VHH binders against p91247. Designs and how they scored, part 27

Target 1, 277 residues: p91247
Amino acid sequence: MAVDMIVEPKWVVQNFGNIRILDASWTFKPKADVAEYKAKYYNKFGVGMNELKNPEYLAEHINGAAHFNFDIAYYPSEDERFTLYTPEEFSSYVKRLGVFNGDHLVIYGRGKDGGMAAASRAYWTFRYYGYTTVSVLNGGIEAFKLAQGVVQSDSKAEGIRCKDAIHFPIGEVCAAKGFKKKTDCDQAFAAKGIKVGDTVVISCGIGLSASAICLAAARSGIVAKLYNGGVHELAYKAPQHLNMRVTLLLHAITVLRCTYIHFTFLYAIVIKIERIV
Short names: E, the ipSAE of ESMFold2; O, the ipSAE of OpenDDE; V2, 0.75 times the mean of E and O plus 0.25 times the DockQ between their complexes.

## First folded at step 7 (VHH)

Design s1 (framework vhh_rezetamig_d1; at its last look DockQ between E and O 0.01; V2 from the best seeds 0.00; counts 0 for: pae E 20.3 > 2, placed apart)
Fold by OpenDDE, look of step 7:
Structure s1 (fold): chain B 277 residues (1-277), chain A 128 residues (1-128)
Amino acid sequence: as target 1 above (277 residues)
Amino acid sequence: QLQLQESGPGLVKPSETLSLTCTVSGGSISSKSYYWGWIRQPPGKGLEWIGHIYYSGSTYYNPSLENRVTISVDTSKNQFSLKLSSVTAADTAVYYCAAYSGFVITYEDLLQSGYDYRGQGTLVTVSS
């Protein structure tokens, strides 16, 4: 499916639950010693991701964005700063970023020129490896913030993504004074393709936002189940439907389509149960 | 400017191995700028990507041919080669060697215009 190569911040905000966001921010570093890098980090992406963290990314990034780290995504060689891994090796790294096949990747940067240079390099890298649904966020994280996108700071940023889940902000059903009118909630659900007759499971980071959304859904006649344990419970019951950076010992029971899970209190995921395995 | 030239037998019997060599001139095969690939065009059909090799020896093959394809590089001769085993009539095609940069949009795009250099092609017929 063809996508726009460049997308605007407003579009990203509007499609936040339907895309996989990657931070391609790169802080300049001298070229690492080739031999040392080969020994420590070449095709050892887990080690790289633990030891080669970017302070800028950790300080602030788009909510739910994984860091596409140039110090890990590439390796130094005698002649190149950013040598390309084999497709298989690269795929291994991409999987660790929580990217599923078929995801619409939206890549952004920061700094000079809105980070377009780094974002664009990442774009072409993904294209080289056969990813066809890739876009660059115009203007980077700063433009995104201006468009009122949500950013976060994490010292231990871990993203969990549920395959085929619907991103559903609590703000769709709640306002400052409590629940919105039933009619407004009905419309919100409908806009996300959730309708009466659907069997849905609702989850969030720790179950709070999901609880509210579940109640709203019930009021609207939508049969919803709440994961009491939030994303942790989901991970336990259906780990195969989650792409996590942290290895959890879990067994899965059901086939779920999930979207990206945010660990904020502002967002929930709605999962339509299509098939019980 | 790189020049690529395919060489090898134009006739191969069924079940045998097709072997072709691409001789590179005007530059070194050890260049980090290019992948060295093979593509083919069967009669009446579109171009098909076979695979490529990097100077380091890293290979990537078309999944449809992966089990039968071997691409190798000989830096001493400034050549890279294709071996396709267990050939059938379906493997009859004009075979091209090509060089292309590390960044391509898609293999389909590569086949159309994404290569930087390409040989003239050599017809290989599989027949008893």
Scores: ipSAE 0.013, ipTM 0.247, lowest interface PAE 8.1, mean pLDDT 79
Fold by ESMFold2, look of step 7:
Structure s1 (fold): chain B 277 residues (1-277), chain A 128 residues (1-128)
Amino acid sequence: as target 1 above (277 residues)
Amino acid sequence: QLQLQESGPGLVKPSETLSLTCTVSGGSISSKSYYWGWIRQPPGKGLEWIGHIYYSGSTYYNPSLENRVTISVDTSKNQFSLKLSSVTAADTAVYYCAAYSGFVITYEDLLQSGYDYRGQGTLVTVSS
């Protein structure tokens, strides 16, 4: 679908929840040592996301925005500060940011220029990889706040609830003989307000019911992230096998005080991005 | 089939602590399949979610009640409990315990039909 290259803060406020938002904030710093970066971070997006935190993003960002971090999304080379990854490598990174192919992606920056330079760099990076349903928020986070947009801080996770959490019994997608027909499951998801292309988090007390619903959701074209107590126990026993984003998602899901003041963003970890290949 | 039964005093004096217990039968309170929760309905009003507890000991409370609510589990008796401190007449309600297993949950759906099992409820009146 065709989208405007630049969107206004009021439009973003009015369409909040129907778009995927990225914070393109970058804090000036010297170019990293090329050899050291290559050894530690190159194509190791989970490691980079765990260790290369941006304090401005952590302190304040638009509600639900993931950080498109220039220190991770690109790598330094001898001649360039921000060298582009291959499409496959880039796709691996943006899937961790919850970017789903076909989402209307809105990118913003911050600072006295509204962060338009950083946001525009990120915008053109997505365009370079063939992702065309992307826009820049005019005036950045500062203009968004003036339009009464909601922002959040990850340092204040207390009181966050998962808004619009939907109870979905296994019987909605399974019968005695196995999964119901695809059309019956499509209807069951729609009846709960879950549409094709939605990104959802699916959770239960154990992994068996959630796994079945996650598979049924995938068949219905819904982007689903599985979480349950079993995954939490496995993360405790062998955390080195889970990436940093899964850990942050688990923390966000378990905090059920959701207000404008005390929330973290939720995002899907697995994204299919065909246009970036 | 899980069965849930509330028990506790029907009358509580203002400023005291309301204490209710839910006895679980037909299943184990240590089950990883369920959240164990409390819901109330003040006279003439809609249902209000109070909070719930998961087998790991993790508790989740309605922000409007957070500072006054404690939910806990006694695995030896297969029970979970609610303590609501400093009660007033506004806390008069029918209190229900509930069990639910959900994959995607709205709190409004939970309050109306989102639980898998619910007790029949017990009226608690806060009065002098």
Scores: ipSAE 0.000, ipTM 0.097, lowest interface PAE 20.3, mean pLDDT 70
ESMFold2 (binder alone), look of step 7: mean pLDDT 81; pTM 0.831

Design s2 (framework vhh_rezetamig_d1; at its last look DockQ between E and O 0.01; V2 from the best seeds 0.00; counts 0 for: pae E 21.4 > 2, placed apart)
Fold by OpenDDE, look of step 7:
Structure s2 (fold): chain B 277 residues (1-277), chain A 128 residues (1-128)
Amino acid sequence: as target 1 above (277 residues)
Amino acid sequence: QLQLQESGPGLVKPSETLSLTCTVSGGSISSGKYYWGWIRQPPGKGLEWIGHIYYSGSTYYNPSLENRVTISVDTSKNQFSLKLSSVTAADTAVYYCAAYSGFVITYEDLLQSGYDYRGQGTLVTVSS
């Protein structure tokens, strides 16, 4: 599927739940020692992701965005600052970012020129590795904020991303004073392709936001099931559908549009999820 | 082996500018090996990265502080400095200058091992 190479902030806001956002923020740094890097971080992405942090990203990033960290995505060599990993190695890293095959990646940067240089480098890197549905957010995070996009700071909370799930922020059905009007909620569900008659399962980190959304859904006549154990329960029962190495979106839930849910005994479930295109 | 030492007033009045200097010894700031950074830890809170400067003068600031922070380098004196304007009680903290080879780890870990070199820290209290 062809996508626009450059997307505007307003579009990103409108399609926020249907895209995978990557922060490509990078600050100029001295080149790391090649031998030291090789020993510590080469193809050790878990270690890199734990130890190599970008303070700017941590301070503020687009909600749900993973950091495509140049200090991890590439490795230094004698001749190159950003040597490319093998496709298999790169894929391993990308998976850790919570990217699934078929995701529409939207990459943004920050700073000078709206971060277009870094974002573009990341774009071409993904293209190099065969990713076809990739876009650059025009103007970067600052433009996004101006378009009333939501940003967050990193927390210690870890989250799970579910493959082929609909991302549904609680803010779609709740406001500061409680639940939005039923009509507003109806519209929110419809916008995500959720309708009466659908078989949906709702989960979140610990089940709180999901509970609220489930209640809103019920009010709208949408029958949804709630995992009591949240995404952790799903992780236990159907880990193949989850990437657990992603920061959890604040006040966001995963809505599973299931073709079928098969319960084998009381402790095992098989979930088949359809992604709304 | 590099040694870093913070210096500056330990007391600053609200709305004034906090000013600290880090003196580097045992090596040159102009070596290009390190970022020269500032970190702080408010009482009872975790570490917060303020920003850093490269010997070339390139700066990078925490966005939460960017409007108030200025970091500068004086290669001739082998020093770099921090200015934080419009201070409030929230800016009360132990301030550290640090050198790190281009990588930053979690703030909590940075206190322990996330830097190559770090000063002993200096308490700056904002009080009227």
Scores: ipSAE 0.000, ipTM 0.219, lowest interface PAE 14.1, mean pLDDT 79
Fold by ESMFold2, look of step 7:
Structure s2 (fold): chain B 277 residues (1-277), chain A 128 residues (1-128)
Amino acid sequence: as target 1 above (277 residues)
Amino acid sequence: QLQLQESGPGLVKPSETLSLTCTVSGGSISSGKYYWGWIRQPPGKGLEWIGHIYYSGSTYYNPSLENRVTISVDTSKNQFSLKLSSVTAADTAVYYCAAYSGFVITYEDLLQSGYDYRGQGTLVTVSS
């Protein structure tokens, strides 16, 4: 289906739950050394996303928007600053941003030109790869805010790397006849690096294991938030119902795709939130 | 509001071909929004992905079944189908048709991302 090339801020506000939004902000910098970039970041999108952050995006972006980072989405070559990846490689990157085939994608930028130059480059990149349900937000984040659009800040949050995500079987807190004793559960949480006073988000495919672990965590003095739905849908469809730090962590989980998600009764994924805002 | 409905014989003899059709309503296969897939669940076992097709005719199959599977699409009837040849008792299962969106690199990505829509399923028994 064809969508408009350019969409107005009011339209985006009115259609917020039905679109996927990307921030295409790019801060001018010298071209990266080709050999160094190839060794460290080429086709290593997780590494790039962890290390090549944009302070303007972190400080403020449209609620729920992922960052389409020019320093990650392209690679420098001898003749070009922004060389295109193969379609398969590019697909791997944008899946980490929560972009899936069929979504109506809306791209925006920021700054004195309304970010139209950066957003337009990202727009044509998606068109190059055959993604045609894509639009540019006229006037960028500044115009969006004037139309009463919701923005958020990530500057206080720290991401969680895949190696820090915790696979937590229900058997750590339950036995055949019910919950284990508080002291046994305290030890199970401590063995996983989760201590009294920590804040965690607990999720699983069907929600049963996460519910039990959340109750056991509360008894152990751990601040636990239960996430029952698909992490992808909540982070992108209704981010305003989550506080900013949880939204950022859910985006990071979706983008990294490092944790193994089973639709089984027996396991949950526990993400420790490193800082409370 | 996409709805998927499986149809076909519930009993298939060994060595014959299992044939199922999925009828899609509430949306169009030719829209290009979805991949159209088949999955199955043998009695007492987990789900197994069989394969999928894009409206263009492009297919991808589970390597363990690849030599026996054909998936096809008929956009004029808004249907897609599964043929599984040379069946044995091991092919007895509940068969589901499904639709999903997004980028698909491997069948593991498909299972991890889940299906957007799935039919109610139809039991196919392979028996003499």
Scores: ipSAE 0.000, ipTM 0.094, lowest interface PAE 21.4, mean pLDDT 72
ESMFold2 (binder alone), look of step 7: mean pLDDT 82; pTM 0.841

Design s3 (framework vhh_rezetamig_d1; at its last look DockQ between E and O 0.01; V2 from the best seeds 0.00; counts 0 for: pae E 16.7 > 2, placed apart)
Fold by ESMFold2, look of step 7:
Structure s3 (fold): chain B 277 residues (1-277), chain A 128 residues (1-128)
Amino acid sequence: as target 1 above (277 residues)
Amino acid sequence: QLQLQESGPGLVKPSETLSLTCTVSGGSISSGSYYWGWIRQPPGKGLEWIGHIYYSGSTYYNPSLENRVTISVDTSKNQFSLKLSSVTAADTAVYYCAAYSGFVITYSDLLQSGYQYRGQGTLVTVSS
């Protein structure tokens, strides 16, 4: 309430010197091996920042924006793709991005949906840690450029792309009023080389889009496995443990704050799960 | 430049409530730039973080004190305050109000970065 949850591009241009901007761009990729990640990158933020660069961020980002990199800000664990660090560890990472308490933090993404899923994930992560002066830039870098905002480049022309991943926008299966007809979705999957009877892994790295695509794939007879962690990963890996109370608790923890939320979150889940059983 | 000044009684009786006010000048509490906090230093001991408040009303307290502490803000007077109930001789200390910038998650983060702006301090003695 001190700051708006969502800010418009013109507002960001007008307030450019009074805010701290983070680019939350993330490129789809499979979950890293847990043991390998822990050995190489866990709590080694300098190493991660040197080795896990995002070519789209380097090629173009809002002037002065640092990259809040999901492959660094979180770590993979057995149960989650994007497991939260302790508050002390997370603070160490974001200080390297130039984020300090009291700054009005504005987070943006990129892509056809304005990167709202990635920006929203980052927004709720900061809220989880008790950082309340945070906003999401509506429409991402694309809308910011349309409002004549200034962007910059940090890289020479060289990018990294994963040839094993199929980029599948939510617009291929959804329209303004909901899911497209099954026949339209069947065509969209076929155009990407995905046929009836195939088993596919769908990333939740673009937020709710992965969930919608997974449902559309199931309707089209495609065996879809959600690879995003959290509620959806639990639904496929250990469905017997998913229930409405655990889902509601995760939502409440994301929205509501507790003193020392990391500690309280761990014990609250253990206690409430045992009571449900 | 931001200035902070503590005010309130220097002597408080045991079991009563310690009440201090911090007046902010050279800046506005309504800005989103700082958390507004209280720190104390008992005689011969190190600094102890008491708690802080964001201008929106969100509060964060040291767990060892949270049952006795209330921090509030009055943006119309550009002031924030501390109330510490049921005081004993152990609460005798120099009390400082402070403005903290940076990402605050834990008590140790405040200790590392929370001293950029603070008042001169006011001694509060708990004595009958």
Scores: ipSAE 0.000, ipTM 0.121, lowest interface PAE 16.7, mean pLDDT 70
Fold by OpenDDE, look of step 7:
Structure s3 (fold): chain B 277 residues (1-277), chain A 128 residues (1-128)
Amino acid sequence: as target 1 above (277 residues)
Amino acid sequence: QLQLQESGPGLVKPSETLSLTCTVSGGSISSGSYYWGWIRQPPGKGLEWIGHIYYSGSTYYNPSLENRVTISVDTSKNQFSLKLSSVTAADTAVYYCAAYSGFVITYSDLLQSGYQYRGQGTLVTVSS
């Protein structure tokens, strides 16, 4: 059964017993050493889950929610911050989260933009691996608390540049309390010349903001492809297309019209660059 | 050439707040070229990343210290600062301010080679 990609807090409250909730909260930190991570945590999810704790999640999370921890769900590589495991490996992790086939997953985040970047990253990850009943909680944990009569506050924003790309800030589709209305997002895409029928590749620093924009695009009927490697990978493979004076920005995205880049597809929504022409 | 210099008290009492300032010369903090970070090395231990700030005010902290750490930037003075609250003996270390330029930051890079520029360091001792 088709589910809504974005669900509101009231809906989550009403369906609390019929969904599997995942907390996708992630706190920024430097990319782990690739060799060290490989030795300690790669495909060692039990070890990761014991040693790589998120203090925000531990401090507060929705009751019954498991932590979809980006430090565990992905692994660092030379070119990517969040490299994707094989389906089999990922399945092993998901099972440890108490997720079963057929579960309706509701993923939430926290902080800036209601945590939509992280939640959307997780959303697309599950979609990539073939999960079909996945939703993002609009507004994150803060919105959920408000829906239950609890009051809370919001956070910060920055951007990156790429040649021959459309610069699309996450703020066009997200506000402090989550995703903007579909109609507002439709207008935002249209203003940038992005329309239904276009195939666009979306990238950002490390793939979070881009994930949110991709989800918004999908809701609007726009076929958006998420570049998993983000600007980090591009910096290594095609530095000539980047403004090298721009430092790491987590909240800015670039929509690429790919005339110069070859991609490999595993599924319809996640793309890896294979070759730059 | 970019130069960084740490300044602040070398002695802090337990439970108090450690406060350091890094003065940057030979370049502007507001240029957007660098992350402005803090690292420390406790006696007999390896380097530890504390956090960094971009000129826009965006901060990133070590999760282990996040609740106690505040990094700020003053573009008018071309300085950035570190505050570490509720200090204990475990916070005794040589503290370095540093600058990093690049898109990709690994933990090992930050500690070993990622910071292209680093101050001479200042010893801060936590003692009653």
Scores: ipSAE 0.000, ipTM 0.225, lowest interface PAE 11.6, mean pLDDT 79
ESMFold2 (binder alone), look of step 7: mean pLDDT 81; pTM 0.835

Design s4 (framework vhh_rezetamig_d1; at its last look DockQ between E and O 0.03; V2 from the best seeds 0.00; counts 0 for: pae E 16.7 > 2, placed apart)
Fold by OpenDDE, look of step 7:
Structure s4 (fold): chain B 277 residues (1-277), chain A 128 residues (1-128)
Amino acid sequence: as target 1 above (277 residues)
Amino acid sequence: QLQLQESGPGLVKPSETLSLTCTVSGGSISSKSYYWGWIRQPPGKGLEWIGHIYYSGSTYYNPSLENRVTISVDTSKNQFSLKLSSVTAADTAVYYCAAYSGFVITYKQLLQSGYDYRGQGTLVTVSS
């Protein structure tokens, strides 16, 4: 399906759950030494993603957005500042950004001209590699904020993503004082395409948020099953169903104590049974 | 491999509309991989980008020509067309239809004027 090359912030807000957002923010840096970069970072995207952080992105980005980092997405060569990887190599990087085939990518920037330069460069890069459903967010993160989009600061915690799963925040069914009204929960489920009569499997990082969502679902007449193993079990038994970002997060959780799980508590994945079989 | 071929009149009178068609073979114009564009080269001058169209019908034109240019696609014929209205002698050029995946180019592509595929070109002379 053809998508608009440029999309407005209001549209992004309205379609927030149906798109994959990428932050293309880039802070100017001198060209790295070619030999040094080759040794440290060339096609070593995991290392790059750990060591080449962007402070602006970390300070604030659109909720759920992955950083399309120019210092990682390209490599320096003798002839070019931003040399293009092979399709296979680039695909490896894109997977680490949590991009699935068929995703509608929405790319934004920040700063001068709303970050249109960086966003646009990222756009044609994806186009170069054959991605067809790509858009640029007009006006960048500032325009998005004005349109009342949700932004976040990132320490290292990322949301859980699973292939063919519905991302479902616990905040849709719970508020500060507990569960929302049944009618509100009904509407929240319906908005995500979850209907009475559906049988769904719900999971999260450690099973807490998923448990609450299961209870809400049950109240709404939705047959919900709790996947007790959570994302951890999936990572072990079926890593192909998880994006690379989630995998990395899990590794970090294993290495870095429970503090990074905090953001995972806010989100659950909902999988319809018909999609599992 | 895509092949592109320009067709249309080689002579147009001043103030008339230049009309060219590009026939695409070896692939579908409905491909999501390519933009379909027109470029021209006036005698003794460099190449000038005219505009392009996506299979969906989305167009982008050179601002200098935007008011006079119309590019369209005919999926049934696997063709796309150029119309340039109110022509003058300045519009005399070799016109090329071309296809490209985006605006990123390698050195090789640069040598090919930034396009992945291009027609042989057709001379259009504006003369009374």
Scores: ipSAE 0.024, ipTM 0.390, lowest interface PAE 4.3, mean pLDDT 81
Fold by ESMFold2, look of step 7:
Structure s4 (fold): chain B 277 residues (1-277), chain A 128 residues (1-128)
Amino acid sequence: as target 1 above (277 residues)
Amino acid sequence: QLQLQESGPGLVKPSETLSLTCTVSGGSISSKSYYWGWIRQPPGKGLEWIGHIYYSGSTYYNPSLENRVTISVDTSKNQFSLKLSSVTAADTAVYYCAAYSGFVITYKQLLQSGYDYRGQGTLVTVSS
């Protein structure tokens, strides 16, 4: 598919959850020692992601955005600060960011001129490797916030993992003519450990599967909350008879990040929520 | 690491259906990280991408072949398959199954950037 080269903040807000967002923020620093970098970080993307943190990204980024870190995505060489990896090595890095074929990738920056220089470099890097379903967010995180987009902080999300997410294919509740019978859907939910009266948060990469599963869950007497936006949907909703604990909120944020890593057209992620009151 | 092995008849009559199976070992066909594809090399020509399938059943085919090709997955046997209908002598080629996990999947980029894994290939001859 062809996508627009530049997208506006309002469009990104409206399409949130159906795109993959990368933060291309980079803080100027001297070139690293080439030999030291090669020994410790070259083609060791997990190590780099753990050790080469960007404080501005951690403090604030668009909800769900992974960091396309220039200190990791490129390597320093004797003649260049940002030397390109082979396509295979680069692909290995961006898979860790949740970028797979078919995703509409949106890249943004921050700071002076909306961070368009950094976002543009990342954009052309993806183009160099042949990834053409990529856009730049006009005006960066600053413009996104002015358009009432949701941002988050990762500094308090360390150590949260995705192990509690339930994979729920849309085919469990849908067939060729539409929804399956209520009894079949009841059984499908029960087979996944989701029973009548349970409260769940449902999300998917394109939003359509989650909506259908949410409707089927409501028909089966399951309290389903659709997560299409940022953390503010989980925190802003007035909790009359159920509350989401801080740990579950942080887990839900991490699950949504992991959803973009394991994105597919045909399933949603379901989180079962338990009250402790 | 993943190992891919093609199997199927090496000789197919014109107008019939070419059927090949790829057996995956060292990993799962249900992996969300891989597309499972078929490529071929006609005698004296370059590689030609046929199509691929994702574990969910989603398929994408080379437009020049899409009316004649079906790719499917059998998770119980850890296999995926190719059916190419109404074959002619032009379909004589070495057929390879492949796995790839790159973020770019157009057939031009795949052929230039490489696949992550490929089988050894099997020659299929279309002859009376």
Scores: ipSAE 0.000, ipTM 0.133, lowest interface PAE 16.7, mean pLDDT 73
ESMFold2 (binder alone), look of step 7: mean pLDDT 81; pTM 0.830

